# Designs tried in a protein design chat: VHH binders against Uncharacterized protein C6orf62 (C6orf62). Part 4

Target 1, 229 residues: Uncharacterized protein C6orf62 (C6orf62), of Homo sapiens (Human) (q9gzu0)
Amino acid sequence: MGDPNSRKKQALNRLRAQLRKKKESLADQFDFKMYIAFVFKEKKKKSALFEVSEVIPVMTNNYEENILKGVRDSSYSLESSLELLQKDVVQLHAPRYQSMRRDVIGCTQEMDFILWPRNDIEKIVCLLFSRWKESDEPFRPVQAKFEFHHGDYEKQFLHVLSRKDKTGIVVNNPNQSVFLFIDRQHLQTPKNKATIFKLCSICLYLPQEQLTHWAVGTIEDHLRPYMPE

## First folded at step 12 (VHH)

Design v6 (from u6 with S31D L105T)
Fold by OpenDDE, fold request of step 20:
Structure v6 (fold): chain B 229 residues (1-229), chain A 124 residues (1-124)
Amino acid sequence: as target 1 above (229 residues)
Amino acid sequence: QVQLQESGGGLVQAGGSLRLSCAASGFTFSDYYMGWYRQAPGKEREFVAWITDSGSTYYADSVKGRFTISRDNAKNTVYLQMNSLKPEDTAVYYCARGGDTAMETPWEDYFDYWGQGTQVTVSS
């Protein structure tokens, strides 16, 4: 009889398989919390920290039509989309986020964060926490790294600048774990036209098997590096 | 050998207060997360509170604002201050030591050592 851990893993795998067959997601069994930190290049500058109002898990297979639409609309690459559809991956959508800063008037509102043009951001960090539904236990950090470096999404922004008639843009980090939904806005000044990219929403991609992989620590522990003094 | 010993339980009237203590030995106390769980008769063990090595705390919703977990590393002791006690708080309270590794199981399995428990009874 296999190691208890092995048995648990097998049981979980069976559950996953059953859920997949039913077009259900293991993620539906969890509550999620997500935070977004905009880390600045200037080390003395504290990160801009945001809390996601709601995390919506979506199984990629169940979202196939939308993914394919994204491909058709050139929001996603075909290759990456196909790969994702073949994988047992859950999408964690963060449609809205709110500043955690309470000291600034107006920061408590949902904001669209300007990502470009600006060069003061080093990276975007998403912190994902989860717990079993109906549990009164604390949220646990999901053992996954969600980072999107400025250079990586800027490169994509610049590429999209040449494309006409796309207001909605999706960019992703190299490992395809973080997807940024971007709104392109054109600002007309009397002298010039400027293009701005605003972050509308974020979607994290996580293999379902990692949903039960938790790191140690509390939400606070993991947010501490990004929190204002 | 790792040992956890709870104390401070007893009978208290609703609205009253108790302070539980858990004396730890057999390990470097300051390096570990500590937690409190409780189990009422006929019910499953449920999470109450936990505290990290750095002092960060988390509470079950049912006890937020009423209970406070703290630790004294010099005394190798974790505490649970329970205020505004309710009859539904009646349970055996267990002290637990947290592990040091990532896990793929519920929180309860993160804790690798448990005390024998101390009975808390809140009368109406």
Scores: ipSAE 0.007, ipTM 0.254, lowest interface PAE 9.8, mean pLDDT 81
Fold by OpenDDE, fold request of step 20:
Structure v6 (fold): chain B 229 residues (1-229), chain A 124 residues (1-124)
Amino acid sequence: as target 1 above (229 residues)
Amino acid sequence: QVQLQESGGGLVQAGGSLRLSCAASGFTFSDYYMGWYRQAPGKEREFVAWITDSGSTYYADSVKGRFTISRDNAKNTVYLQMNSLKPEDTAVYYCARGGDTAMETPWEDYFDYWGQGTQVTVSS
């Protein structure tokens, strides 16, 4: 008889297999909370923190076309995309997010965040929390790192900038764990035309086997570094 | 005081190569976009290339595949490697510092400081 941890892992694998046969996701058994922090280069400036209104787990590669579009747009390689599509991962979609700065006018509603052109952001950090459905237990931090550095998505933006394609684009971090759905808009300034990239939504990719891997701490503990003083 | 000083210009034959340097001082170099512009005789100043603080690059169509912009933050220097030079590349080349917010394209008004320029002459 294997060690208790091995048994748990095996049980989870069996469950996953059963759910897969039913075209269900293990992720459907969880409630999720997600926060988005825009970390600024200036250390004295506190991060802009947003709460996701709803996290939607997606069982299938419903965004395959968007991923492949990214390949077509030369945002990322076909090889990487194929690898991603073959992985047993769950997509956690965050279609809407709201500022946690309730004291600021306009922050009580869902808003878009401009990612570019601006040079003050260091990285985007997504914090994912989960618990079993119908549980009264507190949300636990998912043990995964979801970061997207400014340099990495800017590179992709510049590639898209040179192309006259659709307004909607998808960019991803190097490890393909964070996908940003971006709306490209053309604005006219008093002097010139400008292109801006607005963040519309985020999708996190998580291997299903990691859904039960939790870190230590509460939501508050993990948000503290990003919270305003 | 912000200062930009170009060097490396000169006379070169068509098909040849030059490497321009721009030494920057008076600001936190690593935090700024840097760019190269050029002005040929009787023509308007035109964009050549820019590089972001993170090292991403953007080029004018006329120099794509031939020119490479790079930066060394430790030396506060931005470079322009120019290969396969053509007579039409003859111009005064200017180094420029980018502003705080990037635009769709590196418009001249995006840059707030300029060097004195270095002459590049490509002979037939």
Scores: ipSAE 0.237, ipTM 0.649, lowest interface PAE 2.1, mean pLDDT 83
Fold by OpenDDE, look of step 16:
Structure v6 (fold): chain B 229 residues (1-229), chain A 124 residues (1-124)
Amino acid sequence: as target 1 above (229 residues)
Amino acid sequence: QVQLQESGGGLVQAGGSLRLSCAASGFTFSDYYMGWYRQAPGKEREFVAWITDSGSTYYADSVKGRFTISRDNAKNTVYLQMNSLKPEDTAVYYCARGGDTAMETPWEDYFDYWGQGTQVTVSS
């Protein structure tokens, strides 16, 4: 008789198989919460923390072309990319987010975040939490790391700057788990003309097998490092 | 006090090379973008090249393939290697420190401090 964990795993695998046959996602059985932290290089500076308004799970691999492009450009390994594409991966879309800052009037509104040009950001961190639908249980942290370092997306931005025709820009971290939807804007100042990149939305890639892999702790526990003292 | 001091300018023949240096002081150099601009007589100041704190570079189309921007954080210095110089490259070249673009101030100028400039003259 397999250990309880093995049984659970088998049950989940069966469920996944059934859902596949129905063209349904295991992710549809979960509620999600997501937070976005912009971590600054200056340690004394508190992170900018945002709460995602709604997390939307999507099974469609609409990022396949981008992933393959990364391979073509030698940004990512073919092997890792193929592995990702072969996995039953769910996309978790975060189309809107709002500041968690309570001390600033108006911060409750949806804000675009300028990612470039700026040098004060170290990385973007996404924290994902989930629970079974219709459960009274608290949200649990999903045991996955979603980080996008400044150097990694900046390189991609600079590459795009040399290209005239792209209105919608998508960049992703090296492990292809975080995708940023970027809006390119041209600004005219009295002194110069410049291009800026604004973050519009985020999409996380998560293998469905990891949907039930939870870490310990509460939402508050995991947000604490990013919250103002 | 933030200070930027350019050097290395001079007279060169077309096709020649020149290396500009900009010594920085008064701030944590490694944390800032640095850039080069130039201003020819009777023309507006124009962008030449940027280098980020992480070392990524961006160039104006007019200098791509000919100019190279680099930095030495240990020396608090940014460089501009100029190859295959043309008469149209004649200008005063300025070193600039990049500013932070905050979400609250998206319209701020990207560079906040400038050097006095160094003259580069390319003869035909």
Scores: ipSAE 0.025, ipTM 0.491, lowest interface PAE 4.5, mean pLDDT 82
Fold by ESMFold2, fold request of step 20:
Structure v6 (fold): chain B 229 residues (1-229), chain A 124 residues (1-124)
Amino acid sequence: as target 1 above (229 residues)
Amino acid sequence: QVQLQESGGGLVQAGGSLRLSCAASGFTFSDYYMGWYRQAPGKEREFVAWITDSGSTYYADSVKGRFTISRDNAKNTVYLQMNSLKPEDTAVYYCARGGDTAMETPWEDYFDYWGQGTQVTVSS
């Protein structure tokens, strides 16, 4: 009855009620910081690490309206209302990012990064941190896994390469937490006709309930595996 | 034989400007991206800038906003315009040929030909 999960859910409901009065979402109450690491297959190579210039939350759900409609119509129990709240997802867009390492050619400024054709990347890892807006608190790591392995996105790129009639490319990892927005470029050289896929932006899907679930450690602690010594 | 020849180095006072040139021969210049690296005494070679065959450019943080890379495919030449020079820019500057943009990354390990280098010395 008095377990920590029940107390936390009630605190979230109180905050949600306050936000309804102010007409704001839960995600609007946080500052975010995000880093993107391109982990190389060759273990002695340092990861290409980027800091996202601005994390832009985009809400795709009308969660308050859906909850109110369900309760108003007496078609939802308390349990069903909690389930609808858990389906509320914020999209955290990273449209621009800049390199934290000088030894990664072409990644020292806000620019597209070439993801294909190349075979030296093992995976893309996104590191998400949050804090309450306008607080003096340090950023804390959000308890969520954001990894997109090369094999998974290459399969989707090869599928896209076989199609002619669609422009604008979005691919996602198996657990649908990381979405890559890709630009297809065609290069004409005297030797060859070549296609490349450039990464334009990354979007993370995060259930809003997870915004208050933090892991231990600092930004530096969590970046250390991807940083030079 | 692939050859790269740098020129335009020299001694310059802090705050000054230099333009480096790299004349390329022995390959189809328009097929390859080109880069500039530098090496100060006792240090490892470090990335400065590169440019794709289509003209997209990328820079190291230490030179962003001060240096500009460009290419002239008609002259088989790549340039590095260096403005607001600082003593810490003192180094031997190397022109490098990258691979085909469809087959290569902009990582330093993928450049396969280097010029002889040109000395840039910036006095305080």
Scores: ipSAE 0.000, ipTM 0.104, lowest interface PAE 14.0, mean pLDDT 72
Fold by ESMFold2, look of step 13:
Structure v6 (fold): chain B 229 residues (1-229), chain A 124 residues (1-124)
Amino acid sequence: as target 1 above (229 residues)
Amino acid sequence: QVQLQESGGGLVQAGGSLRLSCAASGFTFSDYYMGWYRQAPGKEREFVAWITDSGSTYYADSVKGRFTISRDNAKNTVYLQMNSLKPEDTAVYYCARGGDTAMETPWEDYFDYWGQGTQVTVSS
């Protein structure tokens, strides 16, 4: 009975029971901080790093109001987002983010990010940190990996390229931990006409069990590989 | 300078075949996605087929099973084999470079890499 892992499970179960009495979710008990790194294939080039302005948690046991806050009304199919919410996960939406290194982006200097047509990105890496809400403790890295390799999302973009619809597109990495919300845009300049896929927002899917598991290190330790010099 | 030049268009009877070629120069061909678009009179430009730098292919529903895109990286050339042609396939066909591996390419210039087009006319 004195097993530390057994004590943690019992404490977590008591917390979950208490939250059900208050009609609150487990995710509501945490503060989150999130960063997005676009890792380039060129090894000497540092990543394009973005800080998420607001991380919006949504859980399956949350009511419809929280689901609407987790998705953007104009860029996504709400029906597709609801289908994904039936999984036993917490969704962490990143609808707005700002560049920490704008000079690396060849096509844009703002938060807009074109994912196709281009092939200079190796992968998208999301770095998620959390702490108990209203605590003085520092943010700690969540023990989970959020990576979406270029080859995996490119295949999905090319599959939908033949469609004529203008609805938003949602694609996910193979282990379904990173979801990209994509806007298909048709650009017409004086010189040419083009179709692009632009990143609107990112959603991380975190199994509910992982909300109380942290890896070792600080935010600075985990950001360092992606920081500008 | 990047150049794309289409050839192989012409007049063909319905049910016939044509093979379009696009000769590319001025860039590292094997690093880029290549594709075909078409434009019929009075219509918007329409996607036909793409081939990635790794050789994966994708087709519009209207041509799937009839058209085949391929590339020869040694010859810097993209091909479009068009079989079982229909009058609805009548259009100017354009070769296009997609995907930009250069981080410094201005967005305004990204889609300037189209060919001049080659006319395909399919008679009933």
Scores: ipSAE 0.006, ipTM 0.330, lowest interface PAE 9.4, mean pLDDT 73

Design v6 (from u6 with S31D L105T)
Fold by OpenDDE, look of step 13:
Structure v6 (fold): chain B 229 residues (1-229), chain A 124 residues (1-124)
Amino acid sequence: as target 1 above (229 residues)
Amino acid sequence: QVQLQESGGGLVQAGGSLRLSCAASGFTFSDYYMGWYRQAPGKEREFVAWITDSGSTYYADSVKGRFTISRDNAKNTVYLQMNSLKPEDTAVYYCARGGDTAMETPWEDYFDYWGQGTQVTVSS
């Protein structure tokens, strides 16, 4: 009889196989919490931290067309995209998020976040937590890295700028773990006309096998670096 | 104090080339987007090119393939190499620093500093 860890792994694999046959996601067996931190280049500037209102796990790629559109626009490679679509991954959608700033009245409201043009963002960090459904256990941090460096999405933005008729912009980080859904807006400023890119939603891609890969610590422990003092 | 100073403008014949420079001071140059704009007589100021802190570039359609924006962070300088110049390129060229877009005020200008400009004249 294999060691307890091996048995657990086998049990999980069996469950995954069963769910696959039912066209269900292992993710449906979990509750999720997600936070989004905008980390600034200036060290003295505290991160903008947001809590996702609801995390929606999706097994099917409902955004395939948008992803492929991005490929057509040369935002990312077709090969990488196809590979991603073939992987056994769960999409964790964050359609809405709220500011966790306690120092601002009304910070409980949904916020649109402007990603461009601005030069103060170093990276976007998403923190994912989960627990088994129907458990009284605390949420645990999922051991996966979800980061999006400013240089990576800026390159894609600049590329998209040349195409004025495009709507529904999707950009992704190099490892294709984070997808940003972007709204393009044209604004009239006192000095000029400007195009801005606003973050509408985020989607994390996680291999289903990693759903039970938890790190140590509490939500608070992991949010601490991004929390306002 | 933030300062931007353009140089390199002048008179050139159609088909010729010019290289503009913008010397920056008073801020951490490497952290900022830099750009070039131009204003022809009787026209509105128009975008020419931008370069991010990471070196990514974007060009107006009218200059794409002819102009190249670059930067030297060690010299705190942004450049605009202009090739295949046309009479339509005649304008005062301005260097600009990119700013931050406030989360709460999306209508704020993201151009916070400008140079005095340098005249570029392209003759037929």
Scores: ipSAE 0.230, ipTM 0.621, lowest interface PAE 2.2, mean pLDDT 82
Fold by ESMFold2, look of step 16:
Structure v6 (fold): chain B 229 residues (1-229), chain A 124 residues (1-124)
Amino acid sequence: as target 1 above (229 residues)
Amino acid sequence: QVQLQESGGGLVQAGGSLRLSCAASGFTFSDYYMGWYRQAPGKEREFVAWITDSGSTYYADSVKGRFTISRDNAKNTVYLQMNSLKPEDTAVYYCARGGDTAMETPWEDYFDYWGQGTQVTVSS
């Protein structure tokens, strides 16, 4: 008698082998949904929640250069970066995201998000959901934690500020699962003159095999803690 | 209401030192980044220094190594220690509160409260 779990595992292994022959990413076989929550320090203040308009999966051939540039610029640990270079990693790019506040029916606008200098954010949380393409099953949460605490990115921003010649910056959380692409801007108005760090995009890094490991619950279940009033 | 009051300015000879203070009221001081800005006659207002809620500091290149920003959360006060002063440091110095909880505002209004300023004059 055939075991359904064993039959699914054999089919997955066959798919992986076929993808390697074609040099394609396993991530190309999935649909994704991603949400970004900026969690505030204040207990009663609801998170700023954004939906990613398109999740772009890649197996980038320049990930090594991006990581090594970060190490040379003192943005991340060399030891942790070397571990990532030895793993089969997929990148999930979130270049555009939109507020989930419904202010105008039928109109969607991208929002700029300033990460520094501000004192009200506790952490950034990315919520990633996936399913096999052409499946009629609902999206399920990927079993991974994508959090970037304020203290971890602030100290990297402060380090970068001591260097005059940089306008574009990449920083990562300690476990190297979340990468923030940051633009350094000089804000100048009649009221203010300041250097700010603005979030341009987010990239999630995870092992390819995590794409088939799902946690319990629906999108709604996992969004509820971050939903506005 | 939020109030920021600078003090400690004055006339000093080149190479001298001054310490500026900014007393804050009307908000939870320890939750906010604080900064110093300056404006020389006929020039645009420019950034001098920031200090985060956790005590990390950032300086404009023109003052790095000479100026030190600090805060005392028990007294709701931010300080700017200015050493090795040069005539080019002559300006009105302003205390500012950075960052609020409402990122829905336009980014040009990110810094919402400034003091009236204190004059620093450095003579050669």
Scores: ipSAE 0.005, ipTM 0.318, lowest interface PAE 10.2, mean pLDDT 73
Fold by ESMFold2, fold request of step 20:
Structure v6 (fold): chain B 229 residues (1-229), chain A 124 residues (1-124)
Amino acid sequence: as target 1 above (229 residues)
Amino acid sequence: QVQLQESGGGLVQAGGSLRLSCAASGFTFSDYYMGWYRQAPGKEREFVAWITDSGSTYYADSVKGRFTISRDNAKNTVYLQMNSLKPEDTAVYYCARGGDTAMETPWEDYFDYWGQGTQVTVSS
């Protein structure tokens, strides 16, 4: 009757009620760290690993104006941002990130990552860690899967390519846990024209109840598969 | 010189089938993604299907379950099998070559060469 999951749910509900009284989000109670890994199809090719400079939470409660300001200051679409705000979820925006492989072949700055045209990426993996604010405890991995396979986003890019006038798009993986904010650009090439899709930012979709569920392991344990050998 | 030649279009009754073919020459066919697009009169060109160099396939929602893209690398040919055709499938169908680019190679329009097109007309 008083099983652990039922007591945990009741405690979470009481916390959410307290936060609503203070006009605060649940995400405001956490510190976050996020990493982005681009996993290549070739087994011997090192993953491209990035650290997110600042994770910006946006909640579906009293924070709608914050995401509207973000739309004005960034390239992502208003429709997609409004849809995210109208769901009972935590949206974790990663507008800026930097390579953890700095100085490998002279790369030393925040990089916009080109996702198309290319066929060498297998998937994008986001690694999310959190802890309670004002705590000196270590960051723990949030228990959720954030993967976006190449085939899933390339299909959406090919669809967008047939429409000439769109410069910014938002695409999501099948389980809607990862949203990619993409800019269509024209670059100089040997042929004098090319269309590319660049990743501008990533948003992770995290159901509110998931904020208090952590998996086992440290940041190092979870980054190791993506680190250079 | 890259060339793409579509064939197999024509007039068909609703519920019928057609198989489009696209013969390719002037490049190493097996290295490239291939696709089909269509354009109805007065409308913007729209995606139908594409197939990777490894054989993975992708379809527009409007044709899923009715159309099948395939390739024969020995014959340098890509096919579009169209079943359960509807009047709204009436369009000029274009074969397109996509890119095989990697991070270290020049980027280009994903479908950088297009065929002349073949007319498909579905009568009610």
Scores: ipSAE 0.000, ipTM 0.212, lowest interface PAE 12.5, mean pLDDT 73
Fold by OpenDDE, look of step 12:
Structure v6 (fold): chain B 229 residues (1-229), chain A 124 residues (1-124)
Amino acid sequence: as target 1 above (229 residues)
Amino acid sequence: QVQLQESGGGLVQAGGSLRLSCAASGFTFSDYYMGWYRQAPGKEREFVAWITDSGSTYYADSVKGRFTISRDNAKNTVYLQMNSLKPEDTAVYYCARGGDTAMETPWEDYFDYWGQGTQVTVSS
């Protein structure tokens, strides 16, 4: 009689197989919540915390062309991309996010976040929570780390700066778990012309097998380090 | 008080080289992006090169392959090595600090301090 964990794994595999036949994703069986924290280098400065309006799960097969385009644009390696495409990974799209700051009038609107040029950000942290659909259970933290350090996306931005033909770009962290959709804008100030990169949306990559891997704690527990006072 | 002081400008023949220096004071130099701009007579100030706090560099197309930006954090100095100079490189060259401002509005300039500039003249 296999280890309870083994039984669960087998059950999940069976479910996945059934869903594949239906061209459905295991991710479709879950509700998701996602938060985005912009962590600043200055420790005294509280993180900018955003709540994703809606998390949209998508199977990787639907974005194969985009991934390959990213490779062509030298955003990530072909080898890594091919590996990713071969994996049973779910994409969790965050097209819109809202500030959780209640103290600022008007912050309830969806806003783009400027990522560059600036040097005050240490990293972007995404927190993902999920529960089974039609469950009355609370959301649980997905046991996965989604971080994107400033240095990593800056390098990619600088590379893109040399290319005039790209307005929308996609950058990813080294482990290819966080993808940032970036809008490049040219701003003219009275003094200078500047190029800025704005974050438009985020996509998390999660192996389907990890959808049932939850950490301990509540949403509040996990957000506490990033919450505004 | 934040100060930026350029030096190393002068007259040079086409094909020659110059090395510009910008001495910075009044702030934690290692934490800031530094850059060079230039302004030719009758023209707008234009970007030349930037170097990040991590040492990543970016160049204008017009100077790529000829100019090299570098920094010495121990000396609080940013450099611009200019090789294969051309008459069109004639301008006042300015050192600038940037990258530390939280851009809350799209119209905010991320350049906050500038040097007085140093004249570079390239003769044909």
Scores: ipSAE 0.396, ipTM 0.744, lowest interface PAE 1.4, mean pLDDT 84
Fold by ESMFold2, fold request of step 20:
Structure v6 (fold): chain B 229 residues (1-229), chain A 124 residues (1-124)
Amino acid sequence: as target 1 above (229 residues)
Amino acid sequence: QVQLQESGGGLVQAGGSLRLSCAASGFTFSDYYMGWYRQAPGKEREFVAWITDSGSTYYADSVKGRFTISRDNAKNTVYLQMNSLKPEDTAVYYCARGGDTAMETPWEDYFDYWGQGTQVTVSS
């Protein structure tokens, strides 16, 4: 029959391959589309809507060797180790986006969007869609909410104004699903000094398993509330 | 035309109190954040307090616990209650309107309107 040491090595190697495959295959098995809507307080005004040119997924805190050591030392069961891997957070970086109302054929431009000082924005909404990579299937909305209300980021900006002249500020919404990367700029006019906060990029955080939980509807169905007439 | 008019400044002994007022006109007051800044002789202008259109407040560390900003949208007025005054609070106090991001606005007119200032002098 089988050698006990050989069977144990084969089981460990199978676990290693499975852990690598799940980590790598799940995050890398999807295509993404993401849209950013700046929702205005005025009821009749349609949102400023942007399409993200490239969504860059990154896994965090996934250390294959540490998990395998835990299983080998009998610190974790195989079932617990697999569940631990499935709880990893995926970061979805959106470094560049463009306005959907003005086409720039063949080009992606960084669009500076000033978030403060202004008082006309209600919230920022990110719309995330995914599908299995290389499929002919339509994109489906990921079952998660990504909203950052104006009052929540304003308080963080006001705190920054009173302390130090720093650039490269990161702020997040209360449930930590949306992270805004902000540039503080000082505009000097002949008459006055002014400070503004510009949005540079957005990152979404979600549990990895959410990538396979889809809501009903098409991209157009979910964009309709934010699009121009 | 936007107008901000401060009042309530004066001379007070250390430990005393003053209440500054800023009457605003020429814009929809309830839509704007309002604030107070101050400038001591020979010093750069510094932030004192902000109040948002919804009433949330924020203060500089140097005045926290001693100063209170408030607003009355029915009277288009913002206030600064200053308690436990110290000689280092001596300055000209300016009312300021929090700006908006008007992409159509020329750069030289980009920043908020400011009042004329009111002198606060804390002696002894």
Scores: ipSAE 0.000, ipTM 0.262, lowest interface PAE 11.7, mean pLDDT 72

